# Ledger of designs, part 51: VHH binders against b3qqe0

Target 1, 332 residues: b3qqe0
Amino acid sequence: MKINLDRTSSGFCIGVQGTIHVAEEKLNQSGELYCLGDVVHNEVEVKRLEALGMETIDIPAFEELRDAEVLIRAHGEPPSTYETARRNNLAITDTTCPVVAKLQKTAKMLHQLGYQVIIYGKKIHPEVIGINGQCNDEGVVIKHPDLSDEAEIAPLDLGRKTALISQTTMDVPGFYELKKNLEKLFAEHGHRNPGTKSGEWMAVRDIDITSEKTGGRAMPELVYKDTICRQVSSRNGKLRDFALANDCIVFAAGRKSSNGQVLYSICKDANPHSYFIEDVDEIQPEWFVGENGKPVESVGICGATSTPMWLLEKVANYIGKTFGDDSGNPDA
Key: E = the ipSAE of ESMFold2; O = the ipSAE of OpenDDE; V2 = 0.75 times the mean of E and O plus 0.25 times the DockQ between their complexes.

## First folded at step 22 (VHH; framework vhh_nb_b201)

Design b23 (at its last look DockQ between E and O 0.01; V2 from the best seeds 0.00; counts 0 for: pae O 11.8 > 2, placed apart)
Fold by OpenDDE, look of step 22:
Structure b23 (fold): chain B 332 residues (1-332), chain A 120 residues (1-120)
Amino acid sequence: as target 1 above (332 residues)
Amino acid sequence: QVQLQESGGGLVQAGGSLRLSCAASGFTFSEYTMGWYRQAPGKEREFVAWIYRSGDTFYADSVKGRFTISRDNAKNTVYLQMNSLKPEDTAVYYCARDSLSGWSEGYDYWGQGTQVTVSS
């Protein structure tokens, strides 16, 4: 039985890894650290960090907190969070993912230049809240790329110069579908970039925004920037391939993780011999027996974006020791 | 009938200036994006600048900092102020109206053009 551990499409993204790393360092130094919101949607990981002295607080608790150190998570926070921190004399450990930080800056600049900012994303998601905060909460958040939700599109001003950006963890096909539909919608109302085919919106580079701000270069009225993180967006395809490449899949994630459920569904669709676990105690011996009554040849271990790698390694090791031949190195 | 008539072209020395005008009629001028294009002998027509209904502007890289597009909605006229002219700017300059269709390429109406010649 060969055990294959997915180290590429599973586990924390680089942004979250940075957050966890900083949290651990701080906790090792001081023994206490507040975290605004859940650091990750994995209870096992949260408990681990809590055991190290981390305390998760909500917005009301944060507003009442004084003279303490608070960790800002990878998805970032709106400007109001920092203002509150300043007012309350809170020391901020900011671990905003660089990709998100750049996106926030882009949103802010576009807003300052007078663009209506459309955000492809989830309105209640912390990342989107942070991004929209950079736009004084005047951004238009759209989740449905087909523009089928009237409430989402109601605030759109079709005559206003407009920029489309995305939450970093959204899907690439959906983003470009939204772009296409927006192009059509705006064009139907007599608003498009001149000289373009089919009223296409123009891609904006960082240098373009900067140049516009400094008066060096004028920007088109209708623009878009693909701000989707490719590290995260590519995971779905890779995970599917991983699932196809193994006889059996053991998928580890928090049960409350929406991302976990989606990714598990991808695995299960690709490989019907996929099983969901939160921890090793849920593993069943029957999963590793083929239809012929013999052990399966390969077992793939994978998880959600919120699943820590140490947990996946734990699962791999457990399966190797319990059900595998002593020779199964998950890293081979 | 939609009509666009360019004027203001001529011969100018390198480093000189010209101001082109385009008089528009036959449509609600304020509702359309207007633009300038140019075509040099043996070359394809190229974009120079456009001005949106809002008054916002966009320029080709080759003319940025030297040319300024503006509009007077009361006069139904779009202008192109050309400063620091170069021999490379020699071309027939065309005024154009955007179609606003979103599905068509470019502009739907053009003027007859005005010749601009920049001597070295």
Scores: ipSAE 0.000, ipTM 0.269, lowest interface PAE 11.8, mean pLDDT 88
Fold by ESMFold2, look of step 22:
Structure b23 (fold): chain B 332 residues (1-332), chain A 120 residues (1-120)
Amino acid sequence: as target 1 above (332 residues)
Amino acid sequence: QVQLQESGGGLVQAGGSLRLSCAASGFTFSEYTMGWYRQAPGKEREFVAWIYRSGDTFYADSVKGRFTISRDNAKNTVYLQMNSLKPEDTAVYYCARDSLSGWSEGYDYWGQGTQVTVSS
């Protein structure tokens, strides 16, 4: 039985790698570090870091904390978090992912220019909370691209100049579906960019937004910026190919990880013999027996952006020792 | 308005050192994560190091222990101290603000680059 470990499309994205690295460095130096919220949506990794001295705190505890050092995780935080840190004399170790930090600045600048900001995303997600904080919590968060949720669209002012952006981890087809539906909705209200016949919105870049703020080129009334991180999007196709190339798939992720659930569903759709685990104790021997009672020829091991590579390697070693012929090298 | 200008590249013998600088203007420098990236001939641009606005640092495995990123917010400048250079470090080096390695995030600000060539 051949064991194939996905080293290219599994494991922490570079933004989360940065957060974990900085947390480890701080813990190695002092043995203690507060972290506002779970550092990553993987309970095994959170427990590992807590064993090194990390203490996870919630917002109420953060608001009462004084004269301490606090890690801001890759998702980022709204401005109110930094205001509290200043009031409480907290030292902030800020590991906001650069892409998220860029998006927060984009949202802030659009809001300052007077745009109604629409955020394609999940309202309760920490990234969206941080982005909307840059808009003074006035952003309109839409999760359903077909505009089917009345509560999501009720806050829209269809006569106001408007900008569409996205949470970095949303799906690309959904973003453009939402754009098309918003173009139709605003055009039916009589609101179009001047000089356009069809009511299309204009794509803008951060340089265009910066130019208007500094007295350069003016932007149109209705704009959008595709802020979806393609590091996540490229994984979908590669993961599907990986799942198709193996007889069964063992997918490791934390159950809290929304990205993990999306990636697992891609595996399962491509290969119905895909199985979700958090750690090796969930592995069942029956998974490695084919429908005709013969052993499977290959097992693919993969995970989400919140899955550390050491865990995937642990899974590969366990399967090799327990169920497979062993050539001494489970790596591939 | 936003400008990034790299300097300090050149030809150096293996085992040698170089210090790259990136002068920044047109934005509030202290609010940004700054990074260094490199592109060898025929290869994709890759992450080298970044320094968060809090001053904490993160490095690619290939340069960890040899390269040091730093920033001077008073001078709006980010630096890359490169020690124990290898021929494999030969590339054009770029600085950027708030960027991921090797991915299209839409247009953002990149510097013009500075060539580093490491001879054996």
Scores: ipSAE 0.681, ipTM 0.880, lowest interface PAE 1.1, mean pLDDT 87
ESMFold2 (binder alone), look of step 22: mean pLDDT 83; pTM 0.834

Design b24 (at its last look DockQ between E and O 0.01; V2 from the best seeds 0.00; counts 0 for: pae O 12.3 > 2, placed apart)
Fold by OpenDDE, look of step 22:
Formats: structure tokens, C-alpha cells, sequence
Structure b24 (fold): chain B 332 residues (1-332), chain A 120 residues (1-120)
């Protein structure tokens, strides 16, 4: 039995790694640290950090907190969070992912320039909350790229100059589908970029936004910026390939992780012998027996973006020791 | 009848400047975005610049920083100031009115064009 550990399409993204690293350092120094919300959608990892002294707090608790240190997570926070922190004399350890920080800046700039900002994303997601906060919560959040949700599109002003951006973890095809549908919607209502044949929205570059702000170059009325993180978006295809390349897949993720569920579904679609676990105690011996009654030849270990690599390694090691022949080096 | 008439073209040396004008008639000028296109021999017509009703402007990358589009609604005229001209700017320049319909080509009326030739 060969055990293959996915190190490319699984594990924390660089932003989350930074957050976890900083959290650990702070905890090692002070022994205590508040975290606004779950640091990651993985209970095992959260518990590990809690054991080190991290206390996860919600918004109400945060609002009442005084004279303490608080970690801001990789997905960022809205301006209101920082204001509260200032008011309450909280020391902020800000670990906002640079990609998210740039996105927030972009959103803010677009909003300042008078654009209606459409955010492809999940309204309740902390990242989107942070991004929308940069727009004074006036952004229009759309999750359904086909514009099928009337409630999502109801706040749209079709006559207003508009910019489309995305939550960093959304899917690329969906974003461009949304773009296309918005182009159609706006065009049907007589709003399009002049000189365009199909009412296409124009890509905006960072330099364009800056130039506009400084009074240099005016931007088109209808613009979009692909703000999807490619590190995350490219994982879906890789994971599918990984699932196809193994006889059995053991997928480790937090049960509450939406990303985990999506990625698991990708695995399961590609390989029906995919199994979801949160920890090693959920692993079943029968998973590693083929239809012929013989042990499977290969087991792939993978997880979500919220799954720590140490957990995946733990799973791999457990399977190797428990079900594998002593000869399988997971690092081969 | 909608009419657009370009003027101001000519021969200029590289690095020189020209100012094109487009006189519009037959419609409410202030209600429309106006634009400039150009077509070089053997090439397709390409976008140069447009100016919105609001006065906001947008330029092709090839002319950005060198060309300036402006409008005078009182005179029903759109202008294209062309500075730092290059031989590759040689083309017939066309004035265009925006078509305000969603899925149609961006501009629906065109002038006859004015020749701009930039010598090396």
C-alpha cells in the first residue's frame, strides 16, 4: 500500500500560515491571546491553539473586551473592528493576508471613486464582511452568478458606474459567469461602456485605479477586477487529479468548513472511494480493502485549505502504521 | 439628420502636435458620449478615446498620456488634442457618436474622417 500525501493542493494557504505562525509566536511569548472568530475552520487546529492559550471570542465579547491583545485573522476585518479596538484600548495583531489587504484597498478605492461595488462572494463570510466594510457596507454581494437570487440583485443600481470584484476564495468560472450576466443585465437597461460592441465591462488594473484617484486617467463606468486568489483557485483541478491518481482517498477537514465540503465533493466525484474525516479516529479499516477483497494499492491523503499539514501527516502516518506495510515512506 | 464633421488633420513631423475637431449636428450633443477612432491603411479601425456626458474620459493604451479628448457642449464639438505624435499614429481619424443601446456597436454615427500623417 502506497500512501500519497498531497502537499500541493491541501493545507493552509500562505495567508493562513502566516496567521497561525504569528499566533503561535504570541502565545509562546505571553501565554494568552484573543482571536476574533475562529482562526481557521478546523476544530482540531483551533483546539490546539486554545491549548496554547488562545481564546476565541465573538463580536459581542470583542466589543466588551478592554486592554487586551487581539489577533485579526487572515481574512481581515472591516474598519469598524479597528475602531472598536482603538476605543477599547485593544492591541491588535493584524495578520490580514496581503492578498486580502490589497483587495480591501481596491474596494475602498473603487468606492471612493463613486463606483457601486459588486462583490462576488458569500455575504456572511468574514472576508466579504471586511471588504464590504471598506465600502461602508454599501457593496452588493452576489453569490449566485446566474443572478437567480432576486434578493441579491435587488439593491443593484443599473445606472450607476459599477465595479465587480470577488472574494478571494471564489471560483474563477463563476466569477466570469457573473461578469457576463451583469454585462447583459446592465446593457439591457441601457448602461454599457461606450465603444464596446457587446457592452463589455473592462478590466481594471491597479495602476488605473491609482491614476483615477490622482486625477490622471478616468476609468470606464463599468469595470471588473479579478481578485480571486490563484493559489486557492488552482487547487480544485489539482485535487481532482490527485483523487483520480489514487485507489482510495482519505480527505481530512473540519466538518463545518464549507470549503472542505466542496473539495471533498470534488474528490468523491472523481473517486467514489473517497472518505471524509475530521481526525484519525474516524478512519475505518474497510476503506482500504478493494472490491476484490485485497488491500488497495494506493491511498491518497488530502484536505481542505483549512486543514493543517501536520494533521494530514498524522493521518498518513496513522494509515501507514495501521494498515500499510512498514515499507511505505509517505515522503517518497 | 445626424452629422459629424472632422477637421484639423494634416501632415506633421514626429514629436509634433495636432488638434482635431468634430462638429456635431442633428442631435442633442450633450446627451451623448462622443469618441474618436482611427484606421490605418490595411488595419482595422481602432478605438482612440471617448468622453462621457459627464466629461469623464477614457483612452486607448497606445495614446494614453499623449492624447486628450475634450468637448464643448455649447459648440457641439468634440476635440482630440494629439501631442508627441508618432509615425504609428498615422491614420484616418473618425469622430463617432455613442449608440445608447445596450448590445449594439458602441458608436452608431461616424464622420467622414480626417487624415493624420506623421512623418519620421
Amino acid sequence: as target 1 above (332 residues)
Amino acid sequence: QVQLQESGGGLVQAGGSLRLSCAASGFTFSDYTMGWYRQAPGKEREFVAWIYRSGDTFYADSVKGRFTISRDNAKNTVYLQMNSLKPEDTAVYYCARDYLSGWSEGFDYWGQGTQVTVSS
Scores: ipSAE 0.000, ipTM 0.273, lowest interface PAE 12.3, mean pLDDT 88
Fold by ESMFold2, look of step 22:
Structure b24 (fold): chain B 332 residues (1-332), chain A 120 residues (1-120)
Amino acid sequence: as target 1 above (332 residues)
Amino acid sequence: QVQLQESGGGLVQAGGSLRLSCAASGFTFSDYTMGWYRQAPGKEREFVAWIYRSGDTFYADSVKGRFTISRDNAKNTVYLQMNSLKPEDTAVYYCARDYLSGWSEGFDYWGQGTQVTVSS
């Protein structure tokens, strides 16, 4: 039985890798570190770091904390978090992912230019809270691209100049569906960019936004910027191919990870012999026995963007030792 | 105008050292994560090291223990100290602001690059 570990489409994105590395370095140095919110949506990894001295705190605890060191995770935080840190004499270890930090600056500049900012995303998600904080919480957050949720669209001022951006982890097809539906909605209200046939919005880059802010070329009233991180979104196709290439799949992720559930559904759709685990204790021997009673020929091991590679390696080693014939170390 | 200017590359023997620098202007330098990336012939650009706004650092596994990123906010400069160089480190090295590979426009805010060549 061959064991294939997916190192290309599984495991932490580089932003989360940076956060975990910095957390480990701080814990090695001092043995203690506060983290504002769950460092990652994986209970096994959170418990590992807590055993090294990390303490996860919420906003109320953060507001009462004084004279301590606090990690800002890859999702980033709104400006109010940094204001509290200054007041409370907190040492901030800021590991906001550079992609998220760039998006926060984009949102701030659009807001300062007078744009109504629409954020394709999940309102309660920490990344969206941070982005909207750059817009003084005046951003309009839309999760449903078909505009079916009246509460989401009720705050829209259809006569204002408007910019559409996205939470970095949203789906690309949904973003463009939302764009098309907003174009129609604004055009029906009589608001179009000059000279457009269908009321299409202009794609803009950070250089275009910077140019207008510094008195250069002005942007039209209706613009969008596709801020979805392709490092994350490109994994779907690769994961599907991986699932198709193996007789069965063991997918490791935290059950509370919404991204993990989405990625698992991709595996299950491609390969019905896909099985979800959080850790090795959930592995069932019958998964590795084909319908003919013989062992499957290959097992694929994969996981979500919140799954640490060491956990995937643990899973691969466990399967190799427990169900392999003479396999010692399945790692390649 | 955002400007990034790398320097310090060159030819060096395996086991040797080089120090790269990146002079930055046109933005509030201390507000940004800065990074070093590299691109070998025929390869995609890859992450080498970041230094966060807080001063904390993160390295690619291939360079950990050998490379050190640092910043001088007073001089608007990022450095990469490269020790124990290997032929595999041969590449054009780029300084970047908030760059992440795979992002559609991250390239707007990185320098011209500096060549590092490590001979066997």
Scores: ipSAE 0.515, ipTM 0.810, lowest interface PAE 2.3, mean pLDDT 87
ESMFold2 (binder alone), look of step 22: mean pLDDT 84; pTM 0.851

Design b25 (at its last look DockQ between E and O 0.01; V2 from the best seeds 0.00; counts 0 for: pae O 12.1 > 2, placed apart)
Fold by ESMFold2, look of step 22:
Order: C-alpha cells, then sequence, then structure tokens
Structure b25 (fold): chain B 332 residues (1-332), chain A 120 residues (1-120)
C-alpha cells in the first residue's frame, strides 16, 4: 500500500513555513523568543513553539517590552511596529513573507503617488493592517466584492485617482468581481481613464510604478494590480486532483473549521472513499480495505490550509507503521 | 532603474564548490528580502534560498546543509555559497528581490542569470 502525502495543496504556505523555520532556529539557539501575535493561525502549532520557549505577546505587551528579541510574522507589520521596536531597543527578527513585503512597498508607493488605495481584504487581518499602515491608515478596505456593505464604500472618494490591490490570500474571482463593480461605480460618477468609454481600469506592474516615481511615464488615473498569491489560491483544484489520484483519502482538519469542511467536501466529491479525522486516534482499519476485501493500493493524506504539515506527517507515519504491511499486522 | 547582475557560475566537478554573487542597484537594498532561484533545462524555475531583511535564512530541502545564502548591505550584494555540488544542481541561477515561488511580478526585476554546470 503506497502512502502519498500532499505537500502541495495542504498546510501553510511556504512563506509561513519560512517563519516557523526561523522561529525554531532562534529557539534552538537561545531558548527564548517573543512573537508579536500568533505565529500562525493554528493553536496546536503555536502551543508546540511555546513549549520550545516562544512567548506570544499582544500589542500592549509589545509596547512595554524592552531590550528583547521579537519575531515579526509572515503576515508583516505596519511601520508603527518598527518605530516602537526602535524606541524600545528591540531586536527584530523580520520574517515578513517576500510577497507581503512587496505588497507593502507597492501600497506605500501608490499612496506616495497620491492614489486612493483600495484594499480587497479583511480589515482585521494582520496583513491588511500592515498594508494599510503603509497608506497612513487611509486605505479603503473592502471585503464584499458586490459593494453591498455601505460602510465599506462610504469612505470612497469617487473623483480621486484610485488604485485597487488585494490581500495576498483573497479569492481571485472576488478580486475581479470587485474590479468590475468599482469600474461601474466610478464610471457612473463620471470618472474614467481618459480615452475609455467603458471606464476600464488599467493593470499596472512594478515597472510602471517605478517609472512614474523616477519620472519615466505618467500612470493612469484608475489602476489595479492583482496581488493575490496563486500558490494559495490554486489549492482547491490541486486538492481535487490529489483525491482522484488515490484509492482512499484521509483528510485531517479541525471539525469546527468551515474551510476545512469545504475542502473535505471537495475530496469527498472527487473520491467517495475520503475520511475526515482530527488526529490519528480516529483512523479506522476498514477504510483501507477495498470493496473486494483486498487492501487499497494507495492512500492519500491531505488537510486544510490550517493543518500543520507535521500533523499530516504524523498521520502518514502512523498509517505506514500500522497498516503498511500488506499481510496485515497480526502481532501488533 | 532596478538592476540585478549575477556572477560566479561555471563548470565544476561533482563534490566541488562555487560562490555566486548578485550585485544590486537602483533600490534600497536593505529593505528587500533577497532570494536565489534556479531553472534547469526543461524545468520550471524553482526556489533555492531566501535571506530576510533581518538576515535570517530559509532554504529549499534539496539544498539545505550544502548551500548558504548571505548578504552584504554595505555592498548591495547577495551571495550563494554552494558546496558539495551534485549534477542535479546544474541550472541557470537567478537572484531576485521580494519574490515567492509560484507568484511572478515581471521579468524586469530578475537578473540575467549565471550558468552552473556540475559534471559527474
Amino acid sequence: as target 1 above (332 residues)
Amino acid sequence: QVQLQESGGGLVQAGGSLRLSCAASGFTFSEYVMGWYRQAPGKEREFVAWIYRSGSTFYADSVKGRFTISRDNAKNTVYLQMNSLKPEDTAVYYCARDYLTGWSEGFDYWGQGTQVTVSS
């Protein structure tokens, strides 16, 4: 029985894995590390790192902390965090994900060029707080692409040159739905890029933004940049393909996770022999016996975007040790 | 204008070492996460290593323990020390700033690349 562990569509993105690696290295060296906020949005992983000596602190504690080392998470932080660190003589271990770091610079540059910056994202999410900090907290955060939340759109100045960007983990269809709805809204107000009847906004790239700052060419009045990380957004299709490629699927996630339930349904729709667990103690031997009474030939192991890879590895090892002998385990 | 120039590639026998350099200009170097990536013939470009703004590092599993990324902010240069080279390391090596595998923001911020060839 072949055991296939999904490392491409399960677990945290590579940017978060880099943060965890750096945190572990620092903890192995010193045995102590402060982390501003949860290092990842997963209680089991946070507790594991806290057992190694990490201390999770909140903003009030961070503001009082002095002469210490603090980890900045993959999600990044606003400029005010770095100002506090300087004033408090804190050593910052900055593991901001490269894509988030680029997005922060993009937002800063657009703001400096005089753009009203619209951020497709979740207002309370740490990534959005960091991005908006680059815009002096003047960015307009919109979560609902259909513009149905009047409080979200009330701050918009429809006559101002405007740039749309996104939190890196938002859905791609929603971003383009928002873009279309903003194009309509601004056009009905009489604001369009010069020379367009349809009011379409122009896609921009880093070279366009840099050229405007260096005096190369003028940027358009209404622009957008698709800043969504495809490594995360493409996972649903890859998960479906993974489920199809295996005789049965063991899917690990928390039962209260709505995204975990959605991803499990993708597996179940693709492969009826998909089984949901939270941990290895829920695994049933009958899952690995085919309809003909013979062992299945392959087992796929996967999980949600909130499932740590070490847990998936634990599941794989458990199945391999417990059921990996094709003749069974008569003396276990 | 943003510019990245890789150097230090060449032909080396398996087990040998090379040191790659990437000279950067046209931006505030210390504010960027720098990385090395590689592309073998017929393969997609893949992540090799990052060095964060704070100097911490992260590596692909295939090179961990053999490669070391470093940066010199005073010289605006990022390095890749490659030890215990294998034929599978044969590729064009690129440096980039603020880049994540699977998300590309345009080719104008890539270097020209430097060829590394490891003979068996």
Scores: ipSAE 0.644, ipTM 0.861, lowest interface PAE 1.4, mean pLDDT 87
Fold by OpenDDE, look of step 22:
Structure b25 (fold): chain B 332 residues (1-332), chain A 120 residues (1-120)
Amino acid sequence: as target 1 above (332 residues)
Amino acid sequence: QVQLQESGGGLVQAGGSLRLSCAASGFTFSEYVMGWYRQAPGKEREFVAWIYRSGSTFYADSVKGRFTISRDNAKNTVYLQMNSLKPEDTAVYYCARDYLTGWSEGFDYWGQGTQVTVSS
């Protein structure tokens, strides 16, 4: 039995790794740290950090907190969070992912330039809340790229110069579908970039925004910026391939993780011998027996973006020791 | 009748400057986006610049920093100031209008063009 550990499409992204690292350092130094919201959608990891002294707090608790240190997570926070922190004399350890920070800056700049900012994303997602906060909560959040949700599109001003951006973890095809549909919608209402027969929105570069702000180069009225993180967006395809390449898949993730569920579904679709676990105690010996009654030849270990690598390694090791022949080095 | 008439083209040495003008008539000038295009021999017509009704401008990358589009609504005229001209800027330059209403799409009228030749 060969055990294959997915190290490419599973595990924390670089942003989350940074957050966890900083949290650990702070906890090692002070023994206590507040975290605004769940640091990651994995209960096992959260419990680990809690055992180190981390306390997860919600917004109401945060608002009442005084004279304490608070960790800001990788997905970032809106300006209001920082204002509250200042008011309450909270020490902020800001671990906003650089990609998200750049996106927030972009959103802010676009908003300052007078653009209606459309955000492809989930309205209730902390990252989107942070991004929209940079737009004074005036952004239009759209989750459905086909524009089928009337409530989402109702606030759109079709005559206003407009910029489309995305939550970093959204899907690339959906973003461009949304772009296409918005192009059509705006064009039908007589709003398009001049010289474009199709009413195409134009890609904006960071330099363009800066130039516009400084009075150098004017931007088109209808623009878009692909702000999807490719590290995350490429994982779905890779995971599918990984699932196909193994006889059996053990997928580890938090049960409450929406991302985990989606990624597991991808695995299961690709490989019907995919099993979901939160921890090693859920592993069943029958999963590793083929239809012929013989042990499977290969077991793939993978997880969600919220699954820590140490947990995946733990799972791999457990399976290797319990069900594998002593010869399987997971690192081969 | 809608009319667009370009002027100001000519022969200029590399590094030189020209100012093109487009006189518009037969329509409400202030209601239209105005633009400049150019076509070199054997090449497709390409976008150079446009100016919105509000006065905001947009340029092709090839001319950014060198060309400036402007408009005078009182004179029904759009201008293209071309500085630091290069041989690759040699083309016939065309003025165009774009009516931005809920019912119209694209540039609908063009001038006859003015020749700009930049010698090395």
Scores: ipSAE 0.000, ipTM 0.271, lowest interface PAE 12.1, mean pLDDT 87
ESMFold2 (binder alone), look of step 22: mean pLDDT 84; pTM 0.853

Design b26 (at its last look DockQ between E and O 0.01; V2 from the best seeds 0.00; counts 0 for: pae O 4.7 > 2, placed apart)
Fold by OpenDDE, look of step 22:
Structure b26 (fold): chain B 332 residues (1-332), chain A 120 residues (1-120)
Amino acid sequence: as target 1 above (332 residues)
Amino acid sequence: QVQLQESGGGLVQAGGSLRLSCAASGFTFSEYTMGWYRQAPGKEREFVAWIYRSGSTFYADSVKGRFTISRDNAKNTVYLQMNSLKPEDTAVYYCAREPLSGWSEGFDYWGQGTQVTVSS
């Protein structure tokens, strides 16, 4: 029985890994650290860090906090968070993901240039809150790419120069669907970039925003920037392939994790011999027996974006030791 | 009937300036994006600049910093101020209207053009 551990499509993204690493370093040094909000949507990992001295605080607690060190998470915070920190003499350990930081900067610049900023994303998501904060909370957040939610599109000014960006963890097909529908909507109202086919919006990557700000190059009125993180967006496809490549899948995640449920469903759809666990004690011996009564040839171990890699390794090791032949290297 | 009439072209020395005008009639001028194109002998027509309904502008790289497009909605006129002219700017300059329909390619009406010649 070969045990395959998914190290590419599972586990924390690079941004979250950075946050966790910094948190650990700080905790090892000082023994205490406040974290504004949950560092990760995994209770096991949160508890681990709490045992090291991390204290998770909410916004009200943060507002009352004085003379302390606070960790900012990978998804970033709005400008108001930093102002509060300054006012309250809080030392900020900022672990905002570089991808998110760049996105925030882009949003800010677009807003400063007078663009209506449309954000493909979830309005209540911390990342979107941070991004929208860069736009003085004047951004238009759209979750439904088909523009079916009237409340989402009500604030749109169809005559205003407009830029479309995305939350980093949104789906690529949805983003481009939204783009297409916005192009159509704006064009129907007589607003489009001249000389373009079908009223296409122009990619910001082809335009120097800095130059525009400095008066070097004028930008079209209707623009978009694909700001989706490819590390995260590619995971679904990879995970499906991973599930297809193994006889059995053991998927580890928190039961309360919405992401976990979605990713597990992908596995289950690709491979009906997929099983969901929170920890090793849920593993059943029957999962590793084929229809012929013989052990399966391969077992894939994977998890959600919120599943720590150490947990996946633990699961892999447990299965190898308990059900595998001594020869199964999860890293092979 | 939609009409666009260019004026202001002529002969100018390198480094000189010209101001082109395009008088529009037969449509609600303020509702349209307007633009300038140029065509040199033996070359394809190329984009120069456009001005949106909002007054925002966009320029070809070749003319940035030298040319300025503007509009006067009260006069139904779009302008092209051309400074620091170069011999390579020699062309027939055309005024164009952008259609309201977002699905059409390019501009739907053109003027007859005005000749701009820049001598060395």
Scores: ipSAE 0.030, ipTM 0.358, lowest interface PAE 4.7, mean pLDDT 88
Fold by ESMFold2, look of step 22:
Structure b26 (fold): chain B 332 residues (1-332), chain A 120 residues (1-120)
Amino acid sequence: as target 1 above (332 residues)
Amino acid sequence: QVQLQESGGGLVQAGGSLRLSCAASGFTFSEYTMGWYRQAPGKEREFVAWIYRSGSTFYADSVKGRFTISRDNAKNTVYLQMNSLKPEDTAVYYCAREPLSGWSEGFDYWGQGTQVTVSS
C-alpha cells in the first residue's frame, strides 16, 4: 500500500511556511520573540510557537514596546508599523510574504503617480490595511463586486484617474465582475475625455508602472492590475486531482472549519472513498480495504489550508506503521 | 531598468561546492526579498531559498543544511553557497526578487539563469 501525502495543495501556503520557519529559528536561538498579531490563523500552531517562547501582541502593546525583537507576519504591515519600530528601537524580523510585499509596492507606486487606488478586498483584513497604508489610507476598498454597498462607493471620485487592484486572496471572477461594473459606473457618471472610445479599463504591468514613474511612457487614466495569487485560487482543482489519483483519501481538518468542510466535499465528490478525521484516533482499518475485499493500493492524505503539515505527516506515519508499509522500509 | 544577472555556474563533481552570484540593478535592492529558484530539464521551476529584506532565510527541505543564501546590500548582490552537491542538484539556477506564482508580468524578472551541472 502506497501512502501519498499532499504537500502542494494542503496546509499553509509557502509564504506562511516561511514565516513559521523563521519564527521557529528565532525562538530556538533566543527563547523569546514577539509577534505582531496571530502568526497564523491556527490555534494549535500558535500555541505550539507560544510554548517555544513566542508572545503575540496587539497594536497598543506594540506601540509601548521598546528594545525588543518583533516578527512581522506573512500578511505584512503598513508603513506606520515600521515608523513605530524605528522610533521604539525595535528589531524587526520581517517575513512579509513576497507576493504581499510586491503588491504593497505596486499600490505605493500607483498612489505616488496620482491614481485613485481601488482595492478589491475586505477592509478590516490585515493585508488590506497594509496595502491601504501604502496609499496613505486613501484607497477605496470594495468587497461587493456588484457595487451594491453605497458606503463602499461613496468615497469614489469618478473624475480621477483610477487604478483597480486586489487583495491577493480574493476570487478571480469577482475581480473581473467588479472591473466591468466600475467601467459602467465611470462611463455613466465620471470623467469623460475627448477621444475615449469606451469606458474600458486597461490592464497594466509593473513594467508600465515603472516606465511612467521614471518619466517614460504614460499609462492610461483608467487601469487595472490583477494581483490575485493563483496559488490560492488553484488549490481546489489540485485537491480534486489528488483525490482522483488515490484509491482512498484521509482528509484531516477541524470539524468546525467551514473551509475544511468545503475542501472535504471536493474530495468526497471526486472520490467516494474519502474520510474525514481530526486526528489519528479516528482512523478505521476498514477504510483501507476496497469494496470487493481487496486491500487498497494507495492512500492519499490531505487537509485544509489551515491544517498544519506536521499533523498530515503524523497521519501518514500512523497509517504507514499501523496498516501498511513503513516509510523507512528498505526496497526488496 | 530592472536587471538580474546570475553567474558562478559550471561543472562540478558530486560532493563539491559552487558559489552563485546575482548582480541586481534598477531598484532599491535592500527593500526586496530575494530568492533562488532552479529548473531541471523537463521539470517545473522549484523554490530553493529566500532571503527576506530583514536578513532572515528560508530554504527548501531538499537543500537545507547544504546551501546558504546571503546578500550584500552595498553591492546589490545575492549569493547562493552550494555545498555537498549531488547530481540531482543539476539545473539552471535563477535569481529573482519577490517571485511567486500569481503575477503574470515580467517586472520582477527571473534572471537569465546560470547552469549548474553536478557529475557523478
Scores: ipSAE 0.595, ipTM 0.840, lowest interface PAE 1.5, mean pLDDT 85
ESMFold2 (binder alone), look of step 22: mean pLDDT 83; pTM 0.848

